# VHH binders against q68dx3r342to642: the designs that were tried, part 20

Target 1, 301 residues: q68dx3r342to642
Amino acid sequence: RDLCVVLLNGQHLEVKCDVESTVGAVFNAVTSFANLEELTYFGLAYMKSKEFFFLDSETRLCKIAPEGWREQPQKTSMNTFTLFLRIKFFVSHYGLLQHSLTRHQFYLQLRKDILEERLYCNEEILLQLGVLALQAEFGNYPKEQVESKPYFHVEDYIPASLIERMTALRVQVEVSEMHRLSSALWGEDAELKFLRVTQQLPEYGVLVHQVFSEKRRPEEEMALGICAKGVIVYEVKNNSRIAMLRFQWRETGKISTYQKKFTITSSVTGKKHTFVTDSAKTSKYLLDLCSAQHGFNAQMG
Below, E stands for the ipSAE of ESMFold2; O stands for the ipSAE of OpenDDE; V2 stands for 0.75 times the mean of E and O plus 0.25 times the DockQ between their complexes.

## First folded at step 8 (VHH; framework vhh_gocatamig_d2)

Design e04 (at its last look DockQ between E and O 0.86; V2 from the best seeds 0.82)
Fold by ESMFold2, look of step 8:
Order: sequence, then C-alpha cells, then structure tokens
Structure e04 (fold): chain B 301 residues (1-301), chain A 123 residues (1-123)
Amino acid sequence: as target 1 above (301 residues)
Amino acid sequence: EVQLVESGGGLVQPGGSLTLSCAASGFTFSDYRLAWYRQAPGKKRELVAGITSGGKTVYMDSVKGRFTISRDNAKNSVYLQMNSLRAEDTAVYYCAKETGYDISTGTYYFDYWGQGTLVTVSS
C-alpha cells in the first residue's frame, strides 16, 4: 500500500507501507530522506477543510486512511492517502535552530503559509516578503533584464488575494522595483531576513482551528489560535478573523473537554470560555495541541 | 454519561497478586487517558498508574516493577495487574478518565471516577 507525503519544498514522496504501519515509521522514513536532524519541531499531519491536524507517532495508518485504501485497488479508483510534513512547534527566534536545513524548512513553511493565506499581514509586508523570496532564489535584480519582460511569476511570491486587489501588472511592477532597489541579499541571508520579518507578525506560529460559539444563535463561526505563547480566540466574519481574547499560558488555569465542547478557564478571572467543535475527536485534539504547545514553551524558556 | 466500574478488589496476602479491572462507557474509550488512583484511610488520593490513548504508561515510584497498567480498547477496559503486594498497598483503588489539562501543573487531570474497589493486603 502506498501513501504520499508532501514535503515543504513541494516534493511528493511515495511511501510503501503495510496495513499495520504507524505514523512514526513514516515520519522516520521521510525525515531521513530529507536529511533532517532537528526533528522535535516537525510532525506529520493530514488536511481537513484547509486545516492541518497533527498525528501521534503510534497511530496506525489504517485508522486515518481514506476508506477503500485497505481494499483491493480498482482501475479507476482515486483512493489517495496524503500526509504533510509540517512544522508543529515554532521557535521565537531562528537562532535557536542549530542547523541551516531546519531554518530553511521554517522559511519554506512560512512562505507557503503566506501564499496560501493561512498567515496574514498587511499589503506592504506581503510585498516585502515577496521580494525577500525573490532575493533568496535569484539574488540581485538582473541588470541586463528588459524591464518589459517579466523574470518571475507573481503567483509564486504574492498571495492571490493581493494580486486580485492590486492587479497582476501592478504587483509585477512594484515587486520588480522593490527588488531593483533592495540591498544585495542571496540564499540563506534573504531567508533569514524573511524569518525575522515573519517572526514579528502577531500570528507567527499560531495554529488556527475552526470552532463555534456555545451560546449565540445562529451558530457564530469562531476560531482558536493555539501557539507556544497561549491561545487566541477569534471571531470569524466573511473569511476574516478578528482576535477577541488572548490567554497567555500564565493566565490560563485549566483546559477541559466534554463531548464536542472545549473549555478554557482563565486563572486570572476564573471565567470559563466554552466552544463547540465538529466532534469529540476535534475537542480532544485541541486539548492535546494546547498541552504540546505549553510543554514546548516551557522547554524553550 | 461517563461511567467507570471497578472490580477485582479483595483480600490478599503480602507477596500476592491481584488484577483490577475497570469497564468504561459513555465516551470514545480509545481517545482518552485512563488512570488508577488509590486512597488509604486518612490520606489523599494519589496517582498509581496512568496510560495514554497510545499505550504509554507512567507509574508512581513505589509501584514500579510491581504493577502494570494496560488497556483493551476492544473491551473498553483498563486493568491494573498488582504483583508483590505489600501492606502499604492497602487502599481503595479508583479508575479515572481524563477531564483536561492543568496549565499550572503541566499535567492532565482526572475528575471522572468510579466507585472504587477495596484492596486489603494482610496476613
């Protein structure tokens, strides 16, 4: 049986496994292939509704595979099983990472998260990050370039929503001019500056998951952002999220679940904040993610 | 409704063995941590052993090497195999299910309890 693992560089790996193979076995194979040594930041995740859900190493693949993956393949079957190698734990500063390959993986994921609009920032920062990605790949502006001929595809560097708002032509011109005027950076130096800029974003390292209000009708869409520093509560309107509450770990007492409900209790006020998820499994996942992020924060400090 | 029912307690001589069982219902058993706690008269309840959904175990120091916690997800059951029993192991033993995570201690906590089963170790 086959599964596909998508790496952060976009490479798709086909992994042969049996019905009793675990997530841990796949993770070890994939990280060895990628020559990664600082493994504690990474995990394997599946994607559901544009959200990544990290898997425990002991989980058997057959428990999470699409139905039909265990049965005999059909000629026209599209029973694909895809996992993603992702960063689960984000350091506060890239200097805490000992290997350049690890810093490169952080760069790749942050770039992808910006392009796919999982990490938001304002228009000027988006343009700056696009230029830094160009510098990482190409270095300085090509002096012998005919300015009417593009040397890059805007969609590889700038999110689609900004391209729609500014037009592709204007984005091309702005990014090209910013690249022409930028300092001489190339490769890892540009990637490190990209990391430095993204580390300052309010949502850096925040893992966002959809939840709903317990007490408002109609069902109000909300989201929880879980990160090394704590939990952020968002209200979501028209695919735009607004931070409403923030719980640093020191301000958080207990986190509990009951069926589809996820409850966080403030240690400062004693108030309970309850959210509804799509399943008891999702509620349990969010609790475990909080536990993991809290543990990571303590280890980093 | 979370329900935990312990069984298997009784009187045993020092050095003897006993197996405790806990039947669980009212939740997806395979998703949650389970634990055994005990309480001797006049003392606070204390964690004896815990087991994660994936089968990883933890034990209090005084029972390491003597007690084994296990789970059977097909039977929605958790077990405590108790060997080389000592008089100090005399207590009511409780099966418990994970409630949540306590930031101040950095540990999971357990508010769902069974009625308990008495273990008496005496010659």
Scores: ipSAE 0.730, ipTM 0.863, lowest interface PAE 0.6, mean pLDDT 88
Fold by OpenDDE, look of step 8:
Structure e04 (fold): chain B 301 residues (1-301), chain A 123 residues (1-123)
Amino acid sequence: as target 1 above (301 residues)
Amino acid sequence: EVQLVESGGGLVQPGGSLTLSCAASGFTFSDYRLAWYRQAPGKKRELVAGITSGGKTVYMDSVKGRFTISRDNAKNSVYLQMNSLRAEDTAVYYCAKETGYDISTGTYYFDYWGQGTLVTVSS
């Protein structure tokens, strides 16, 4: 059987495996191929409803494979099984990373998260990050430019939403000027600065998943952010996330699930906060993710 | 509703063997950790063995090498093979499903269990 794994650099890898193969086996194959180090930070995930769900290394592929994947020959392209290599655990500082390649992977992940608006950032910082990315990839502003042809595509560096608001032309001009006026920073140094800037963002390292209020107020879209530090409860309005509650691990007692319900119990107040997910599978996933993040935090502390 | 039904308990001589079974229903069996607990007379309930969804196992020190926990996802069942049984293994054995994660202990906890099955080891 074949499955596709998308790397952080955008490369698509075709991996041959058996139906009984585990996610861990695929992970090892992919990371070996890519010569990745510090594997503890990485994970394989599948995408569902624009969200990424990390997979347990012990999980057999047949359990998560799309319909028809187990059957040979594949009848349609719809049976393509695609996984994504992603950063699962985010360090608080890039200095904790031992390998330059790992830092680069973090850079790639964060670029994607910013571009795909998984990680919120204000307009000013978005433009700054765009320029840093240009510096990382192109170095200094090119002095000799053909006026009629942009030296970069704005969509590769700036989120679509901002492009829509500012227009592509304005973004092109502004980012180009910023790049021209930027200090001599390029390559790895530019990537490191990118990491520094992003690591200061409130949502850095936060894995966000949509949830619903137990009280089913249709008007209140909510999301949970899970990270190394704890759980964040977001209210979602007009495509923006507002942090309403924060549960640091030291303030958290138990996390539990019941069917579609996900519950956090405060260790301080004893209060239970219950959220509703779209499935028992999702609630269980969130629980496991919390466990994993908590464990990671404990190891890093 | 989550249901766990244990079976296989009974009277056995020291050094004997016994296999406990637990039939589970009411949840996606393959997604959850399962465990066996036991409670001896006058003692607190204790974790005997656990198994992850992927099949990784953990054992209480006193049963390592003697007991084996396993699961069959197709049958929604978890098993506890008990060998070289000792008098101190006498207890009511409970099958358990994971309930959640306790941050304070850093461990998954179990509060769904069946009615239990009695294992008596006596000469």
Scores: ipSAE 0.885, ipTM 0.945, lowest interface PAE 0.4, mean pLDDT 93
ESMFold2 (binder alone), look of step 8: mean pLDDT 79; pTM 0.775

Design e05 (at its last look DockQ between E and O 0.93; V2 from the best seeds 0.83)
Fold by OpenDDE, look of step 8:
Structure e05 (fold): chain B 301 residues (1-301), chain A 123 residues (1-123)
Amino acid sequence: as target 1 above (301 residues)
Amino acid sequence: EVQLVESGGGLVQPGGSLTLSCAASGFTFDDYRLAWYRQAPGKKRELVAGITSGGSTVYMDSVKGRFTISRDNAKNSVYLQMNSLRAEDTAVYYCAKETGYDISTGTYYFDYWGQGTLVTVSS
């Protein structure tokens, strides 16, 4: 059987496996191929409804594979099984990473998250990060360029939403000018600065998942952010997330699930906060993710 | 509703073997950790063995090498093979389903269990 794994650099890898193969086996194959180090930070995930769900290493592929994947020959493109290599655990500082390649992977992940608007930042920072990415990839502003041809595509460096608001032309001009005026910073140094800037963002390292209020107020879209530090409850309005509650691990007692319900209990007040997910599978996933993040935090502390 | 039904308990001589079974229903079986607990007379309930959805296992020290927990996802069942039974293994054994994660202990906890099955080890 074949499955596709998308790397952080955008490369698509075809992996041959058995129906009985585990996610861990695929992970090892992919990371070996990519010569990745510090594997503890990485994970394989599948995408559902624009969200990424990390997979347990012990999970058999047949359990998560799309319909028809088990059957040969594959009849339709719909039977393509695609997984994504992603950063699962985010360190608080890039200095904790031992390998330059790992830092680069973090850079790639964060670029994607910024571009795909999984990680929020204001317009000013977006432009700054765009310029840093240009510096990382192109070095200094090219002095000799044809005026009529842009030396980069704005969509590769700036989120679509900002491009829509500013227009592509304005973004091109502004970012180009910023790049021209930028300090002599390029390559790895530019990537490191990118990491520094992104690590200061409130949503850095936060894995966000849509949830619903138990009180079923249709008017209030909610999301949970799970990270190394704890759980964040977001109110979602007009494609923006506002942090409403924060549960640091030291303030958290138990996390539990019941069917579609996900519940976090405060260790301080004893109060239970219940959220509704779209499935028992999702609620269980969130629980496991919390466990994993908590464990990671404990190891790093 | 989550249901767990234990079976296989009984009287066995020291050194003997016994296999406990638990039939589970009311949840997606292969998504959850399962465990066996036991409670001896006058003692607190204790974790005997646990098994993850992927098949990784954990055992209390006193049963390591003697007991084996396993699961059959196709049958929605979890098993506890008990070998070299000792008098101190006498207890009511409970099958348990994962309930959640306790941050304070850093461990998954189990609040769903069956009615239990009695295992008596006596000469």
Scores: ipSAE 0.889, ipTM 0.946, lowest interface PAE 0.4, mean pLDDT 93
Fold by ESMFold2, look of step 8:
Structure e05 (fold): chain B 301 residues (1-301), chain A 123 residues (1-123)
Amino acid sequence: as target 1 above (301 residues)
Amino acid sequence: EVQLVESGGGLVQPGGSLTLSCAASGFTFDDYRLAWYRQAPGKKRELVAGITSGGSTVYMDSVKGRFTISRDNAKNSVYLQMNSLRAEDTAVYYCAKETGYDISTGTYYFDYWGQGTLVTVSS
């Protein structure tokens, strides 16, 4: 009856549940613990194949739990049940968020998504965001002998792929120099700048999921990006993705599923675009995610 | 192949009760919305009741408080309990499975139907 929920600050929360507990009950307990008040942006998700899948509040935990969890009197290392508190709905502007704690959660997730390379941006922006995160935590550049004694670990601020391309030494020097030359900025003010930069990114608020072309070939891995504005179709090659098509909701007629197939019909051209997923459950999930994001957009617009 | 088989229709007097059943196969039953539609003679098909995978329900206004939709995910079945029946409830009732989501209406739509079961309410 033990469940672990990972919070955005990295904290692992152990939650005791009844056999008939729902995702909603766990969500309420976790958000109450975290003192969150603007709850509509958040959800609980599980991770499968490095992708997050959000759960409906009505879903019973026993239907998604690892095998044996219903009969488990206490947690074991062989069969842990872990969920993640994540942001599901991203506002178009951080000013729409009423409470500083909510903005802090957005900052934490966007920072984590950049470091874990779920959210792409170019090298200049990656360095800028690293400096903003440093300013949020440390404020102004420390006057002590930082060149001989670094005050931060590069991997906490810069994603691994950039560290590999520039080397750790170059990253350390560049970020430190940018921090030294930056305007005075501290705490929440630096976090707000971080949010302002990230909300301008093309993939801000985009929930990305792997799919395949209807005629699957070794070369035709694809992805769907689902967000408040619509759906983005990506071609995936060499672990990078290229946007090929974009459907704003007003350009979208119907979205349907049939077994492992997910189909978007353009309301502009009448063309159908069909993708294959790894399971019927994934196809259904993507349809429900589109419905949820469309509803969120109507509320915000 | 999606298959939906309705049963339980028949003749009943006004004020009576009837339970419709629908056996489903060919899809992961507990993942999808199910619905009951009806079509009276000379009229268009209309949504009577719907139920989500998690059990949340909606009803047309004229049947609220009289009809109850339910599902048994273990038996791949959806039911419509009809109480306090009226002559206006006379129709062929169809069980339907979710097909997709329509952006223009902001609602889910249903294109998979069974053969239907006739309900006649008359004295």
Scores: ipSAE 0.716, ipTM 0.858, lowest interface PAE 0.6, mean pLDDT 88
ESMFold2 (binder alone), look of step 8: mean pLDDT 78; pTM 0.762

## First folded at step 10 (VHH; framework vhh_gocatamig_d2)

Design f01 (at its last look DockQ between E and O 0.84; V2 from the best seeds 0.79)
Fold by ESMFold2, look of step 10:
Parts: structure tokens; sequence; C-alpha cells
Structure f01 (fold): chain B 301 residues (1-301), chain A 123 residues (1-123)
């Protein structure tokens, strides 16, 4: 009767609900609690294998809950039922967002995705984004206090992989120096610049999901990136993805599914590109995600 | 193998009612959109009603308020309740299952069809 919803600010909300409650009811409760007004960009998702899967509003919680949740006599005797409030639809320009709280949510998710390495960019941009996040929280470089002690923890601003490559000490020094040399920015102004930088990244707003080649090959894996602009096909090696193909919506004719198979047909060449997913539910989900992103693109543009 | 079997058609007087049924197999029924289409003599096939996996519905204007599409996921069945039938409703009615999404039209498309069931409305 209880589920946990993780917000973008890291807050964990306990939501009391009935066995017959829908995802939509939980979404409304959570967004009301968070005072969000521009709701069309957001959704509730569950996490599976480090991927977020968005849920439809009419889906009943009992259909997606972990085993034992329906019959739980007390909280400690069951698996935790956790959902995530996430941004599903990413605007092309942050100026399209009317409320500062909405822009703040975009900032929070993009910052988290950078730190958790869901959104990739080069070292120079990672450092720039770290400084912008630092400016959002602290503003000006604190000259005298900080030289005797670090005024921030590098892990809160820079992804672990970059800290590993540069060392924590070097990251501290470089971020501090970049902060010292930066124009004074604080709060929303720094967050807006963070958004401006991230929205220019090739993978901005791209929802990435694992797939496999239709060709038989052991351990070969691929990914599909689905976003407002279209679909990106990645080859994945050693936890690193490389874009192989890009389909803008105008270059895409039809998208279809059959069992575990997901097929994109080029409207230019008629060529079919087929991928294998882990289940029929996943292939159907990817189809629906493409439909939703295509619809968002038409509405936004 | 996707199979769709329509039933419930027949001859009915104007103002009468019929319930069409479609039994489906060969796919996870609860995951997909279903639709009813019809084709009158000399006319193109047209969408009558559609229903999403979650139960949301759409209707062509001429049948809105008279026809109701519904689904029973436990029975793998989709239904079309037709009330206040008119001569213009005479057609072969087809049950259809979602195949995919068409970028050019911005809509889901349906390439899996049953054999159809004839509905004749005449006095």
Amino acid sequence: as target 1 above (301 residues)
Amino acid sequence: EVQLVESGGGLVQPGGSLTLSCAASGFIFSDYRLAWYRQAPGKKRELVAGITSGGSTVYMDSVKGRFTISRDNAKNSVYLQMNSLRAEDTAVYYCAKETGYDIETGTYYFDYWGQGTLVTVSS
C-alpha cells in the first residue's frame, strides 16, 4: 500500500495508495507535492538494469509492483516498490519552459545524468558543467576561506570517471581555478547556462535502451537512443557507445514490432533495420516511446 | 501467428442493435491496440473505433454515441456494441491488431486483419 517515489532533488517520498491505484494517481500526488505546473514533460518510471522505463498514466500499480506488495501486512516484510519522477520530453530550448521550477528540474536531471554518466561529454565540458553547478550553489569564488580548505567535494560536481583520470587533487585545483576566473553567476542564472551547454550535446534528451543485432553473435550489444529528433543506433563495446546511424523522423517511414523484434524502415531507401530486445514488452515499449517522442517533436516544432 | 476471428454480424432492422466480437490469439493481447474497421460496398475501408491497451477509445464521428468499443484482456477479446443502427452502417466489419507506428501519418497502423463479419441494416 506504500511505494517510494524518488524526486530529482534526491528526496524520497513515501506515497500511500490503494491496491487499485493507478500510476496517474501517484503522479498527480507527487507533482502536486513538488508544486510542478508544467507536467507534460514529466513521467513516472521504474528502473530495470540501469534503464528507466516510463509508465502510462492508466497502468494499475498492482500490475507493476514487486511480488508481495498487494498482500503486504507490514512494510518490512516486502520488497521496496520504487518509482522515479523523471523528465521524458526534453525541449529544444530552455526558453520554452515557462516556470523557473520546471527549468530547475531539467537542471537537476541533467546534472544527475552527467554525474551518473548517463549523458556523455568530453573532459573540457565536464569541467565547465561542474563549475556551473558550483556557481549555481555558491556563486562567487570564496577567496580567503577556501584556500586553507576545499570548499566543495569534487564527487558532487565531477563524474567519477573523470576524477579517476585526473585525480581528485587535480580536479579540485582546476575546478577552483576555473571558478575563480569565471564571471559571477549564482542560482538560476548559473543553472540556465548549464542548460544551454547541455542542450547542445549530441545526446541531450536521448533516452538510451539496450538492444541486440538480429545477426547471431555472442556478447555483441547495441543500443537505441530515442529522442525528440528521431532514433540513434549505437554499437556498444566495453560500456562505451558509438553512434552508427541516425534516423531523423522525416527519414523514417514506419516502425513496427513482432515478438522481441523492433524494426525501423527508412522512408528514403525502404531498407529495414531490425533489432532484438529482451522481451515483447520491451519492443512494444520502444515503439510507444518513438510514437511519444515523434508526437512531442511535432507539437514543439 | 496472429489470428483474429470476428463474429456477431447479421441482418438487423434500422434502430436495432448488434454486438460484434473478435477473438484474438498469437500475441500478448493486453499490450496492443485493437480496432474495428468497416468497408461498405464500393467504398474504402474506414476506421470505426479504436481502443488502446489501457482502454482509451476513439470513434469516427458518424458512430460516436451509438457504438462502443471495449476489450476483455482476460478473454483476449475485443467487442463493438452497435446501437441505433442505420442503413449507412451496412458493411463488412473487420477486427484489426496494431502492427506499428507510421511516421508520415503520425498514427498507429493495423496490418493484421480478420476475415470480417457482415452487418446488414435493412427494412
Scores: ipSAE 0.685, ipTM 0.844, lowest interface PAE 0.8, mean pLDDT 88
Fold by OpenDDE, look of step 10:
Structure f01 (fold): chain B 301 residues (1-301), chain A 123 residues (1-123)
Amino acid sequence: as target 1 above (301 residues)
Amino acid sequence: EVQLVESGGGLVQPGGSLTLSCAASGFIFSDYRLAWYRQAPGKKRELVAGITSGGSTVYMDSVKGRFTISRDNAKNSVYLQMNSLRAEDTAVYYCAKETGYDIETGTYYFDYWGQGTLVTVSS
């Protein structure tokens, strides 16, 4: 059987596996191929409804594979099983990472998250990050530019929503000028600054999943953010997330699931906060993700 | 509704063997951790064995090498093979389903139990 794994650099890897192969086996194959170190930070995930769901290493692929995958090879590309290599655990500071390649992977992850608007950032910081990315990729502003041909594509560096608001031309001009004026950092140093800036963002390292209120008001979209520090409850309006509640691990007693329901119990007040997910599978996933993040936090001290 | 039904308990002589079964329903069996607990008369309920969704197992020290927990996802069943039974193993054995994660202890906990099955080890 064949599956596709997308790396953080955008590379697509075709991985051959058996129906009984585990996620862990694939993970090891992929990370070996990519020569990745510090594997503890990484995970394989599948995408559902624009969200990434990390997979347990012990999980058999057949359990999560799309319908028809078992019957491969199939002639139709419709049954392509695609997984994504992603950062699962985010360190508080890039200095905790031991390998330059790992830092680079974090850079790539965060670039993607910013670009794809999974990680919220204000306009000013978005432009700044765009410039840093240009510095990382191109170094200094190229002086010999033909005015008619941009040296970069704005969509590779700036989120689509901002481009839409500012227009592509304006973004191109502004970012180019900013890049021209920025001469101090390039290459790896620019990446590190990128990491530094992103690590200060409120949603840094937060894995966000849509949930619903138990008291379903059809109009209220909610999301849970799960990270090394705890759980964040977001209200979602017009593609913006507002943090409403924060549950640090030290303030959290138990996390439980019942069917589609996900419940956080405060260790301080004993109050239960229940959220509804789209499936029992999702609620269980959230629970496990919490467990994993909590464990990670504990290991990091 | 989550249901756990234990079976296989009975009277056995010391050194004997017994296999407990638990039939589960009302949840996606393959997604959850399962466990066997036991409660002897006058004692607290204790974890005997646990098994993850992936098949990793854990045992209490006193049963290591004697008991084996296993699961059959196709049958929605969890088993406890008990060998070399001792009088101290006499207890009501409960099948349990994972309920959640306890942040303070850093462990998964179990609140869903079956009715239990009595195992009596006696000469």
Scores: ipSAE 0.867, ipTM 0.935, lowest interface PAE 0.4, mean pLDDT 93
ESMFold2 (binder alone), look of step 10: mean pLDDT 80; pTM 0.784

Design f02 (at its last look DockQ between E and O 0.91; V2 from the best seeds 0.69)
Fold by OpenDDE, look of step 10:
Structure f02 (fold): chain B 301 residues (1-301), chain A 123 residues (1-123)
Amino acid sequence: as target 1 above (301 residues)
Amino acid sequence: EVQLVESGGGLVQPGGSLTLSCAASGFTFSDYRLAWYRQAPGKKRELVAGITSGGSTVYMDSVKGRFTISRDNAKNSVYLQMNSLRAEDTAVYYCARETGYDIETGTYYFDYWGQGTLVTVSS
């Protein structure tokens, strides 16, 4: 059987595996291929409804594979099984990472998250990060430019929403000028600064999943952010997330699931906060994700 | 409704073997951790063995090497193979499903239980 794994650099790898192969086996194959170190930070995930769900290493692929995948090889592309290599655990500081390649992977992850608007930041920071990315990729501003041809594509560096608001031309001009005026950092140093800036963002390292209120108020879209520090409850309006509640691990007692319901119990107040997910599988996933993040935090702390 | 039904308990001589079974229903079996607990007369309920969804296992020290927990996802069943049984293994054995994660202790907890099956080890 064949599956596709998308790396953080955008490379698509075709992985041959058995129906009984585990996620871990694929993970090892992919990371070996990519020569990645510090594997503890990484995970394989599948995408559902624009969200990434990390997979357990012991899970058999057949359990998560799309319908028809077992019958491969099938000529129809409709049954492509695609997984994504992603950072699962985000360190608080890039200095904790031991390998330059790992730092680079974090850079790539965060670039993607920013570009795909999974990680929010304001316009100023977006432009700054765009410039840093240019510095990382191109170094200094190229002096010999043919005026008629941009040396970069704005969509590769700036989120679509900002491009839409500012217009592509304006973004191109502004970012180019910013890059021209920037002289101090390039290459790896620029990546590190990128990491430093992103690590200060409120949503850094936060894995966000849509949930619903138990009271089923159709008007209130909510999301849970799960990270090394705890759980964040977001109100979602017009693609913006506002943090409403924060549950640090130290103030969290129990996390439980019942069918589609996900419940956080405060260790301080004893109050239970229940959220509804789209499935029991999702609620269970969130529970496990919390456990994993908590464990990670404990190891790093 | 979540249901767990234990079977396989009975009277066995010291040194004997017994296999407990637990049939589960009412939930996606393959997604959950399962465990066997036991409660001896006058004692607290204790974890005997646990198994993750992926098949990783944990055992209490006193049963290591003697007991084996396994699961069959196709049958929605978890098993406890008990070898070299001892008198101190006499207890009601319960099958349990995970219900949550305790942040403070850093452990999964179980609160769905079957009715239990009695294991008596006696000469």
Scores: ipSAE 0.675, ipTM 0.851, lowest interface PAE 0.5, mean pLDDT 92
Fold by ESMFold2, look of step 10:
Structure f02 (fold): chain B 301 residues (1-301), chain A 123 residues (1-123)
Amino acid sequence: as target 1 above (301 residues)
Amino acid sequence: EVQLVESGGGLVQPGGSLTLSCAASGFTFSDYRLAWYRQAPGKKRELVAGITSGGSTVYMDSVKGRFTISRDNAKNSVYLQMNSLRAEDTAVYYCARETGYDIETGTYYFDYWGQGTLVTVSS
């Protein structure tokens, strides 16, 4: 049987497997194809409601495949089985990554997360990151005689929400001018500066998942951000999230689940904070993600 | 309601074998870690063996090579095969299911317990 794995460079890789294949087997095939050597930061994820859910290597593909994939496909693509190669564990500094290809993967995912607005930053930083990505691809500002013509599509470098606020024309002009005045950077050097800027962002490396309040009004949407340093609790309004609480692992005692509920106990205040998820499976996933991120934090130098 | 029911305990001579079974209900069995604990007279409960949802296992040192934990997700059951039994293996054996993760210890903890099944190793 066939599944599609989407790589961080946008390539769609077709992987041949049988019904007894595991996620680990697919991961090994994909990372070998991509010539990745530092594998511990990566995982395979499926997408549900615009959120990525990482899979354990021991999981059988038939357990997670869409209906029809296991039994008998009827002509092409009745139910496409798509997984994503993503970074699950974000290092605190890119210098901890030993291979340039690994740093390039971090750059690709962070750039995509900026463009798709999973990683927030202010307008000035968004423009700076756009210029750095442009420099990574084009190097120096192209010199033309009289008329400055567009050499890039603004949507490839600047998130849609900023383009809407500034207009595409103003973004084009400002990014072009910033590129013209910038020092000469190209390729990996520009990507490294991109990484340096994004590593300073408060939400760098934060994996965000929707939850709901147990005690507030039922309409109130919340989110949990799980990362190497701990857990962030967000209130969500109009697709904008605001951090309300932060739990560093040192400030966290126990994490537990019961049915659709996910509970964090503060070791500082002793208070229990309970959130409602869409399923018992999601609650269990968030617990395991916290365990994994806590373990990564303890191992990261 | 989470329910765990152990069976298979009994009296056995040193060097003998027993298979313990635990039937589980009230949760999606395949998603959770399971474990066997034991409590010998006058001692605290201790982890004997654990198994992840994916089938990876861990054992306490004194039982490695003698005990085997396994699970059958189709039957919602976890097993402990106990071979080469010794007098010090005498204890009540409990089947347990994962409850949460303890940050201070860096380990999963198990607060859903069965009623236990007694294993006595005596000549």
Scores: ipSAE 0.559, ipTM 0.795, lowest interface PAE 1.6, mean pLDDT 87
ESMFold2 (binder alone), look of step 10: mean pLDDT 80; pTM 0.783

